# Ledger of designs, part 58: VH-VL binders against q9umr5

Target 1, 268 residues: q9umr5
Amino acid sequence: SYKPVIVVHGLFDSSYSFRHLLEYINETHPGTVVTVLDLFDGRESLRPLWEQVQGFREAVVPIMAKAPQGVHLICYSQGGLVCRALLSVMDDHNVDSFISLSSPQMGQYGDTDYLKWLFPTSMRSNLYRICYSPWGQEFSICNYWHDPHHDDLYLNASSFLALINGERDHPNATVWRKNFLRVGHLVLIGGPDDGVITPWQSSFFGFYDANETVLEMEEQLVYLRDSFGLKTLLARGAIVRCPMAGISHTAWHSNRTLYETCIEPWLS
Key: E = the ipSAE of ESMFold2; O = the ipSAE of OpenDDE; V2 = 0.75 times the mean of E and O plus 0.25 times the DockQ between their complexes.

## First folded at step 1 (VH-VL)

Design t4i (framework fv_tarlatamab_arm2)
Fold by ESMFold2-Fast, scan of step 1:
Structure t4i (fold): chain C 268 residues (1-268), chain A 125 residues (1-125), chain B 109 residues (1-109)
Amino acid sequence: as target 1 above (268 residues)
Amino acid sequence: EVQLVESGGGLVQPGGSLKLSCAASGFTFSDYYMNWVRQAPGKGLEWVARITSKADSYATYYADSVKDRFTISRDDSKNTAYLQMNNLKTEDTAVYYCTRLSYKGIYYSPAFDIWGQGTLVTVSS
Amino acid sequence: QTVVTQEPSLTVSPGGTVTLTCGSSTGAVTSDYYPNWVQQKPGQAPRGLIGGTSNKASGTPARFSGSLLGGKAALTLSGVQPEDEAEYYCLLYYGDAWVFGGGTKLTVL
């Protein structure tokens, strides 16, 4: 039989968005128990990410406990950051494949419709003034806002992403790294036509420098210092990169070719 | 009511051993890191040891002054933390406090918010 | 070998304002040291006041505030009350260990 699959949705999203993904899994791996978590749906997805991590943690514990052979995570967009934190804070997770669907793993610096909905008068160049305040850090999107022109403010004010990426020290950092390293496979998916995740290479741990030139994962300090285990995972052969052009942000969970190429091989 | 109660202190000769207990009530003990902090008579506070929660694999950390002599442990089923003290020295004479480390709050930042009343350990001949 | 330094003693009049500081031998104190402040009155157990630089513990009076000031952690009392006379300790995080300062005896007279 196949390992259970746990699905974590993204910003302004719900379990209902994953209908096609569930159809694909059922076709290729019939009998797989797939649980799409109905927590922090819609506007509740704006709650602080540490609050979401706590809620999702409580939901996944019984699922993992019932699956001694392990489970797979499929985590979409913002949900990929929730899953990053889950793998670090859980000392007893048994995750085999962590499949990250177009998640801003190094942060977001994009002037998109989602940002305009929440902060209508703000431009990306000015959002740092809102996001790097205590009030701003009460919104999930600000928890992973990464302004490459104000990296010092990001490092000091980010209550979530800077900590889970090991960019700022934390008393739990060593244990979080040890826990994260238990993952079997880190499967990174994303592409240039996403239209929301900016830069799109953030889904592959790449990000802008101060001149907005993208530096790939292997040039990042978090990789070079092995802050949470990326270098160790890559050396172990546990990181899979699966970029695909032609896929918009809301289509990663509903494209058959993407599923067959990037997801299906990692579901055992 | 959230409470920590230490016990097990007493008079011990140099080179002896003693085990302290810290009984927790009024909160979900298994969710918190536990610490031991000591205070020699008329002196300041000194951090001794920390044990993390089950979620963080019960990792243990010690001050250099007690490393290899003291062992911190916990039993979540009894809501109790322990400090096993071996090869005691006269400079270990102190009131030993149990305190929890809270990561709750908006930034999930560490805070030593709740403290016990302490238990006196005297190492003397 | 790491040393955390506090003023040994400070005096303030009732209703006045006083700032206690907490410095590190390793350099400037930043939020990454997770500065904590605890209060201890003679013959009593310590009481947690502030965690993570500026986050008040439950029951900490509004007159207490935590901040970073001039490369040090700071605890400010505004409108000091007689019952605030106590020893105040800071503690800083250094990776695996926490290190206490020597304490500041605050006299209110």
Scores: ipSAE 0.000, ipTM 0.410, lowest interface PAE 17.3, mean pLDDT 88

Design t4j (framework fv_tarlatamab_arm2)
Fold by ESMFold2-Fast, scan of step 1:
Structure t4j (fold): chain C 268 residues (1-268), chain A 126 residues (1-126), chain B 109 residues (1-109)
Amino acid sequence: as target 1 above (268 residues)
Amino acid sequence: EVQLVESGGGLVQPGGSLKLSCAASGFTFSDYYMNWVRQAPGKGLEWVARITSKADSYATYYADSVKDRFTISRDDSKNTAYLQMNNLKTEDTAVYYCARGTYYDLLTGYRSPDYWGQGTLVTVSS
Amino acid sequence: QTVVTQEPSLTVSPGGTVTLTCGSSTGAVTSDYYPNWVQQKPGQAPRGLIGGTSNKASGTPARFSGSLLGGKAALTLSGVQPEDEAEYYCLLYYGDAWVFGGGTKLTVL
């Protein structure tokens, strides 16, 4: 038998987006119990990420409890950050494969139409003024806004990403690292033609320096300090990188070749 | 294959008018901003005008040198952008290029002309 | 009023590395200016190379890269080829308008 699969959607998304993914899983791993969580759908995906983490935590606890052999997580876009926090805050998770589909793991530095609608004069270099305020941190997109030109403000104001990445101290950091390290495999998926995640290498823990040059995971201070366990996981052979060109942001969960290459091997 | 084909250039006297057309193919025209850029003989590039997509309500923007004399427009049903040039001056003599502006997605914020046409020559002389 | 400044000419040997810069009279160039780089060869239409500081256009060779350097936008060519000899324009966004630099003529010896 196959371990159950839990799916967490992204920004402005819903369970309907995963109908093709469910078809692929049923074809290759018949009998797999797949639960697509229908929390924080549509506009509710803009709620603060810690609020979303709490809601998803309550939903996954009974699923994990019924699967003593373990579960797999497939987490799309913003949902990958929810799953990052979930793995850190849960003292008793039994996740084998955490499959991150094009998630901005080191943050996002690109404008949004929604933020332009709310603040039409704001450009991406000016969004730090809004996002790094207490009011801005009540919106999910601002929780992972990472302005490489104002790293000091990001480190001090980010209520979510800087904390789960261990870039700023938190009383629970040691426990969060211990919990995250219980994951069996961290499967990172993304690619240059995504068109939404900026930089796309954020899906692989790469990110801009102050000159907007992308530095890969192994050059990140988070990795070098092993702040939440990336270096330990890589040394253990538990990190899988699966980049694929030619896939747009809304197609990661509906491309058969991607599924067979990057997802299917990790759904024991 | 993205293609932009300009037409409507020619010789006109100072104070005259011309209307340029830019026929687009190979992409969903209505999703993209469109630009006009000109180049005087032997000189550099100069941005002239921009029209946004339907998502941004077809807003128009102009360089100060052409403000109130030129009008940019588009017809999405014909996949065509236009530049109406009135009260032409000798300094408007240039090759006029049509260029596609980058489409905006929710998290991209990228605003770059990526594809350019071959240009059409406008000569203003007496 | 606003002036975008580029080196008027640069020379590089085949296989060499060269960096072109793009500055603004309004102060330091940031990513909000969405720096673009455009290549134009004699008698040809311009071609987009890089936009949004560092994002390569479709078909731009790997040897081209864009960045911010010392308060300016920068275009770096590593392992220059003879066919890279061309005029290079930068383009900066000022809200309602785009402003081109004067162009850099790159000569490959």
Scores: ipSAE 0.000, ipTM 0.430, lowest interface PAE 15.2, mean pLDDT 87

Design t4l (framework fv_tarlatamab_arm2)
Fold by ESMFold2-Fast, scan of step 1:
Structure t4l (fold): chain C 268 residues (1-268), chain A 124 residues (1-124), chain B 109 residues (1-109)
Amino acid sequence: as target 1 above (268 residues)
Amino acid sequence: EVQLVESGGGLVQPGGSLKLSCAASGFTFSDYYMNWVRQAPGKGLEWVARITSKADSYATYYADSVKDRFTISRDDSKNTAYLQMNNLKTEDTAVYYCTRPSGYWRGLYSFDLWGQGTLVTVSS
Amino acid sequence: QTVVTQEPSLTVSPGGTVTLTCGSSTGAVTSDYYPNWVQQKPGQAPRGLIGGTSNKASGTPARFSGSLLGGKAALTLSGVQPEDEAEYYCLLYYGDAWVFGGGTKLTVL
């Protein structure tokens, strides 16, 4: 039998967006119990990420308890950051494969229509004024806004991403690292044609320096300091990188070739 | 495979008209902005026109050199973008490229996909 | 009329490092101009290399990188190969229009 799969959706999304993914899993791994969590759907996806982490944690505990052989996580877009935090705060998770579908793991620095809808007169160069305020940190989008020109403000004001990435010190950092390192496989998926995640290499722990040159994961302080275990996981052979061109942001969960190449091999 | 194929170029006299087509395949055409770029013989690239996706209400934008003479349009059901060129001038002689920038919400990130081009010659 | 300025020509030795720049007549180039870089070899269609300042297009070799430098957009090639000899165009966004630079002919010798 196959391990159960838990799916966590993204911004302004809901469980029915994953119908194609469920069809693919059922075709290749018949009998897999797939649970798409229907929490924080639609506009509720704008709630602060720590609030979402608490709600999703309560939902995954009984699923993990019923599967002593382990579970897999498939986490899309913003949902990948929720799953990052779940793996760190849960002392007892039994996640084998954590499959991150185009998630801004090092943050977001790009103009999208979602941001323009919320902050219509703002450009990416001035969003730091809103996002790094206490009010802005009440919105999930601002919890992973990472302005490379105001890194000092990001480090001081980010209530979520800077803490989970170990970029700012936290009393729980050591236990969060220990918990995260229990994951079997970290499968990173993303690509240059996504069109929303900026830089797209954020899905692979790459990000802009102060000159907006992308530095890959191995050049990041987070990796070099092994703040939450990336260097240890890479040395263990537990990090899988699966970039694919030609896939737009809303298509990662509905592309059969992507599924067969990047997801299917990690669903034991 | 992901590709753009231009067609409709040819020889036309000054004051004439031509309609170029750009057939897209291998990606979700309706999610992308589409652009036309031209290059006169022995010269540099010049941006001509842009059409947005349905999400941005198919808004159209033009270079000053072609405004009021050229019309960009698209038919998402046929995965095709068009450039209607009217009142053609000798200086419109160029290879015309169809290009797709990345991104559904903003077609402003990169001009990553280009067709092979179609030659338009305006001469008497 | 808005003008985008590039070096007309640059020369670099194989294995060397070269930086091409892209400036605007309107002032300092920032990320809101969405700087793009396109490569063109004689008789061929243009090939997208980098968009949005530093985002590599699919298939762009690791030796190419984009950034902002001294109020201009920059394209840096590290460990230049002979096949990198080409014309390079930058492209900047001005709200309603895109404007190409005049192009830089890179000679590798």
Scores: ipSAE 0.000, ipTM 0.437, lowest interface PAE 15.4, mean pLDDT 88

Design t4m (framework fv_tarlatamab_arm2)
Fold by ESMFold2-Fast, scan of step 1:
Structure t4m (fold): chain C 268 residues (1-268), chain A 125 residues (1-125), chain B 109 residues (1-109)
Amino acid sequence: as target 1 above (268 residues)
Amino acid sequence: EVQLVESGGGLVQPGGSLKLSCAASGFTFSDYYMNWVRQAPGKGLEWVARITSKADSYATYYADSVKDRFTISRDDSKNTAYLQMNNLKTEDTAVYYCTRSLYRPWGDYSYFDYWGQGTLVTVSS
Amino acid sequence: QTVVTQEPSLTVSPGGTVTLTCGSSTGAVTSDYYPNWVQQKPGQAPRGLIGGTSNKASGTPARFSGSLLGGKAALTLSGVQPEDEAEYYCLLYYGDAWVFGGGTKLTVL
C-alpha cells in the first residue's frame, strides 16, 4: 500500500485549495491516506513561521508514528518553508518524498497582492525597512523577505530563512543539517509563469545577486558550503527538479499534467 | 508632514444635520482607511465610523450608536473624508476627530497614528 | 455589549517603570485584537503611540513598548519623563468595530 501524504498549505490558504490534488491522488494511488492540515488557515498564516513550525510539528508527530514505512509531504508556497524547518527540527521524522510546490526556498523579492494587502504603501525596494525590524519579523511573509540589495540586513535580521538556509550561524545548525538529510527525495516544482514567487527560480534555490541577476542553486554559497545538505542530497541523487511553464501560482495543486509529471512518480 | 484638518462643527438642534470634513495632506490618502472618533466633554474616546480604501471597495462600518443616522464617505481626488450626521441627538455632543489607519476589514496590523485637532459638535435646543 | 477595561489611574516617579493593561470582556486579549495605544494630553488631540500589539507609530519615543501580558494588552514606559503625564487609551479590534478602553490617567510625580 501507499505511504500516507501530509499536505501543508500556503499564505491565506486552507485545505479547500487541495480538492483537485486529492482527486488526482485517489485516481492514481487509490487507498492513500491524505491528511491536509487545517492549521494556520487564512489570516493565521501570517503568524511567525517558527510558531507555525511548532504547531505543524505537533500535528505531524502522531501521523508519522502510525506510519513506520514513512510518509510524504506536499508543501505549497509558504508551506514549503514550514516543511523545510520541520524536517530540520525533527530528530525522528520519517519523510520519504518532500514535494515543494512553488515555494520561495531562497526567499521572496517581488511586489505581490499578498504583500500590498498587508503593507499597502510599501514597494519591494523599501519593504526591508519594515521586514527587517523586530515588528516585521512577527509576520510570516517578512520571515522569508530577501532583499538582494540589503544582504547585510537580511543576514542579521532574518529570524527564519537566513537561519534555516544556514546563511547565518545557529547553535543547532549541525543537528538541523543531519535531520534534513534524513529525507528520501527533495522534489522541487515551480515555473516562470507563477506570477507571485519572485524570482520564480527561488523555488529551485536560485536567487538574485546584488544586480538582480538570477544565480542558480549550484552558484549559491549555501549550496557550495553545503550549509544544510543540498550538495550532499544532489550528489546522492535525491534532488528532483520539475519546472513547468504555463502554471500560475494558484494552479500548482490543481493541474493534472503537473501532477502526473512532477508529483505522481514520488508518491510510492 | 502628515496633517489632518477637521471642519464643519457647530451648534445644531436635536433632529438636525451637520456634515463634517477632514482634509488630509502629506501622505498618499487613497492608501489609508479613514476613521471618525468622538469625545464627549469630560469623557473618553468613542470610535464612530470608518471607510476603507479603494483596494477594499470603500466599505463602511459604524458604531451601533450611530448606525442609520451617520454616513461616512471620501473623495480621494480631494484628499478629503466626510461624516454626514443626520437626526442628531443631544448624546452626539462631542469633539469629532479624524484619524487615519493602515488596516484591512479582517485585521489591523497598524495604528491610529495621526489625528486632526478635532471639531466641536454641540446638539442642544 | 463588549467592554474594554483599563486601570482608571496609575502613578509613577520620574525615571521609573510603569505598565498599563487593557482587557476585554470577551476573553483573553491576543494579537488578533490588534491592540492600539493612544496618548492624549489635557486640551490636546490624541496621538497614536503603538498599534498591532507592539508597532510604534512615527515619533513614539524608545521608552514606550507594547506587548501581551497575562491575557491583556500592555503598554510599558521605562524611564518615565514628566511629559509622559497624560491619559492613555487602548482600543481593540472586533472585526467590524473598534472599541476603546475607558482610559488610564498616568500621573508622574
Scores: ipSAE 0.000, ipTM 0.379, lowest interface PAE 17.2, mean pLDDT 88

## First folded at step 3 (VH-VL)

Design b1 (framework fv_mavrilimumab; at its last look DockQ between E and O 0.01; V2 from the best seeds 0.00; counts 0 for: pae E 13.0 > 2, placed apart)
Fold by ESMFold2, look of step 3:
Structure b1 (fold): chain C 268 residues (1-268), chain A 122 residues (1-122), chain B 111 residues (1-111)
Amino acid sequence: as target 1 above (268 residues)
Amino acid sequence: QVQLVQSGAEVKKPGASVKVSCKVSGYTLTSLSIHWVRQAPGKGLEWMGGFDPEDGETVYAQRFQGRVTMTEDTSTDTAYMELSSLRSEDTAVYYCATEYSYGFLPDAFDIWGQGTMVTVSS
Amino acid sequence: QSVLTQPPSVSGAPGQRVTISCTGSSSNIGAGYYVHWYQQLPGTAPKLLIYANSNRPSGVPDRFSGSKSGTSASLAITGLQAEDEADYYCQSYDSSLSGWVFGGGTKLTVL
């Protein structure tokens, strides 16, 4: 009776990471078919996001075809960007709820353990030199790197985020917006104690201005111009914002209160 | 390179306890999830328990609940497994194992200790 | 009784292809948890052979491959060589047991 759920993991993740989420779904919605996609795991999660989108698209097509009444997406961290791109490039998706679980939807501008591992001599203030190069854009982390102090470089060099946000002119913008708007609900989840997503408001389409002051979703140019459909979705009542404090980045899929408050209501 | 080095072989009588150590070298224990797996002679692998960083606590396989304690000393980068009330069927090689590869091999046991033979004999 | 079922033995001649099955249930492989495979040579610790259903760690030859379908997984070894003679174990997570489970192991004999 419940729609199938497709789970898309984040950077350096695995299906084991979602064991508690799977248990919560089984308890509250018994009989739900849940698929955690086993593509681009571990180091492969560093591959360019467009490669990941292509691979995940191939994996979700048969699942969606077998569920003509629709599916739900739960997409964690980097996986939320993969899922948003999927919704734009698939002209025949049947996603009802897109649940974005602490995803850097407006980009990332912060140091992480993985960034220190990949680029040990760099800090967030100078990573733009690497990430906004053709070589840097071959890494998934750089595909959504968003340096608020080098917006001109971001707009010209980003091969992924600037495109799916409609921040750079491209021939697919109208089609991608149409496809994205076919989603039933956009559920945005995140919180101030995440510790990795920077600013954490990126999970709600907020982001820094040039002074590192956070502008909320409704203050972003991409919202005001409705470049990929956020304003239309909000006017339709299709955007749910579910912030929760006290949860670190790796704990979003293992907190029962978060599940019951922010996820469970959308798994019809 | 990360390496797990275990304590030496032990011979115990039934009813005693044994404490096996697993020292992490080339990395810090706090960045690893250490698990314990045993193998009786000529038998298969059996997961005993381990620390799960997502749960923030140690979980034990139900079969060993109440007999096993797994602890860590982050000041010496050493994990410990203590098994009490030993029986002859506890004769086995005890391995510590962890996911290492900087998280690149998700939830698989990439690095294993050399194993510690524990013999329980009268 | 292993939660994951493997044949106790398989055999093949050098150069041949063999497969080792791993059959689980809806609480492990069927729930979407990954399957990992380990090779254990005599007198040594297990070594990770295949992770996350089908991926090879660095240094594992491409004649080893893994797949998963439904509640089952399979390890395939092509171009069988004498050094492949070992025990092979599958592993997954089981939500009913809240823990890791291994298959009973398969002894591969190279004739």
Scores: ipSAE 0.000, ipTM 0.499, lowest interface PAE 13.0, mean pLDDT 87
Fold by OpenDDE, look of step 3:
Structure b1 (fold): chain C 268 residues (1-268), chain A 122 residues (1-122), chain B 111 residues (1-111)
Amino acid sequence: as target 1 above (268 residues)
Amino acid sequence: QVQLVQSGAEVKKPGASVKVSCKVSGYTLTSLSIHWVRQAPGKGLEWMGGFDPEDGETVYAQRFQGRVTMTEDTSTDTAYMELSSLRSEDTAVYYCATEYSYGFLPDAFDIWGQGTMVTVSS
Amino acid sequence: QSVLTQPPSVSGAPGQRVTISCTGSSSNIGAGYYVHWYQQLPGTAPKLLIYANSNRPSGVPDRFSGSKSGTSASLAITGLQAEDEADYYCQSYDSSLSGWVFGGGTKLTVL
């Protein structure tokens, strides 16, 4: 039998968005128990990510307990950060494949429709004024806002990304790293035509330097210092990078070719 | 599933000490933040001490400083709370509780022990 | 006496809506710390009812809701049931005390 699959949705999303993915999984892996977690849907996805982590943890723990052989996680967009945090705080998770589906794993720094909706008068260059305030950190988007021009503010005010990245020292950093390293495979999916994740390389832990030059994962301090285990995972062959062009952000979970190429191989 | 099982009821004389245990199962103790909360009969909940996410250490409520000691035995996954110089006002049900630690962000106590009644009487 | 202030008691008839307030200060609720709510049935340990201002753990009916504004929080119970008769406590973190603080508790009586 196939291992259960747990799906975590993204910002302003719901379980309904994954109807095609469910179909694909059912066709290629019949009998797979797929659970799309219907938590923090729609506007509720704007809640602080730690709230979401706790909520999703409550939901996944029973599923994991019933699956002693392990489970797979498919985590889309913002959900990918939620899942990474989950795997960091859970010392007893049994996740085989963690599939990060177009997630801003290294943060977001770009003007998007989501930002316009929340901050209609703000541009990415000024969003730090809001996002790194106590009020701003009450919104999920700000929890992974990563302004390369205001690194001090990011490091000091980011209540989520900077912590799970181990960029800011905290007492659980070592334990979180150990927990995260329990994952069998980290499957990173994203692409240049995403249009939302900015830079799109963030899905692969690439990100801007101070000059807004995109550096790859291996050039990031979090990798070099192995602050949460990326270097270790890479060394053991546990990181899979699956870039794909021609896919918009809202289509990652609904593209058959993408599924067959980047997702299906890791559901066995 | 995380469970907290506490030691049995205690009856103590004024001036004595009491040590309550809290055994953790279903999760490693080192991955949990243990807190202690007491409740006098007919009264409210009172936080005694526990993990401070900002300092990364166990802190005690000012009221109990110098009189309470919280320890952990990781080999047995057991947390302890010792309260000395007992007085009648210390008569209460003592609870251990856990929160999942999210860095410096405090989170709710979602798992509780069954409570330990400590009676202090002459 | 408690750092967080709750009404000592509230009551309502079955089916009614009741609200329990929790008033803090700038060093706890007003500082942006989450507010949690606990339900305690007679003779039992507290149970997490609402976490992080407005979230319900699994098994908690949606007729329970939490909100937070400024230095205060509120627990609302709609469609009041007999089984809701219990003590309710709000909780938050206080930066000035470097520790958790509870409200004084509210006894809810279902008439």
Scores: ipSAE 0.007, ipTM 0.475, lowest interface PAE 12.1, mean pLDDT 90
ESMFold2 (binder alone), look of step 3: mean pLDDT 89; pTM 0.923

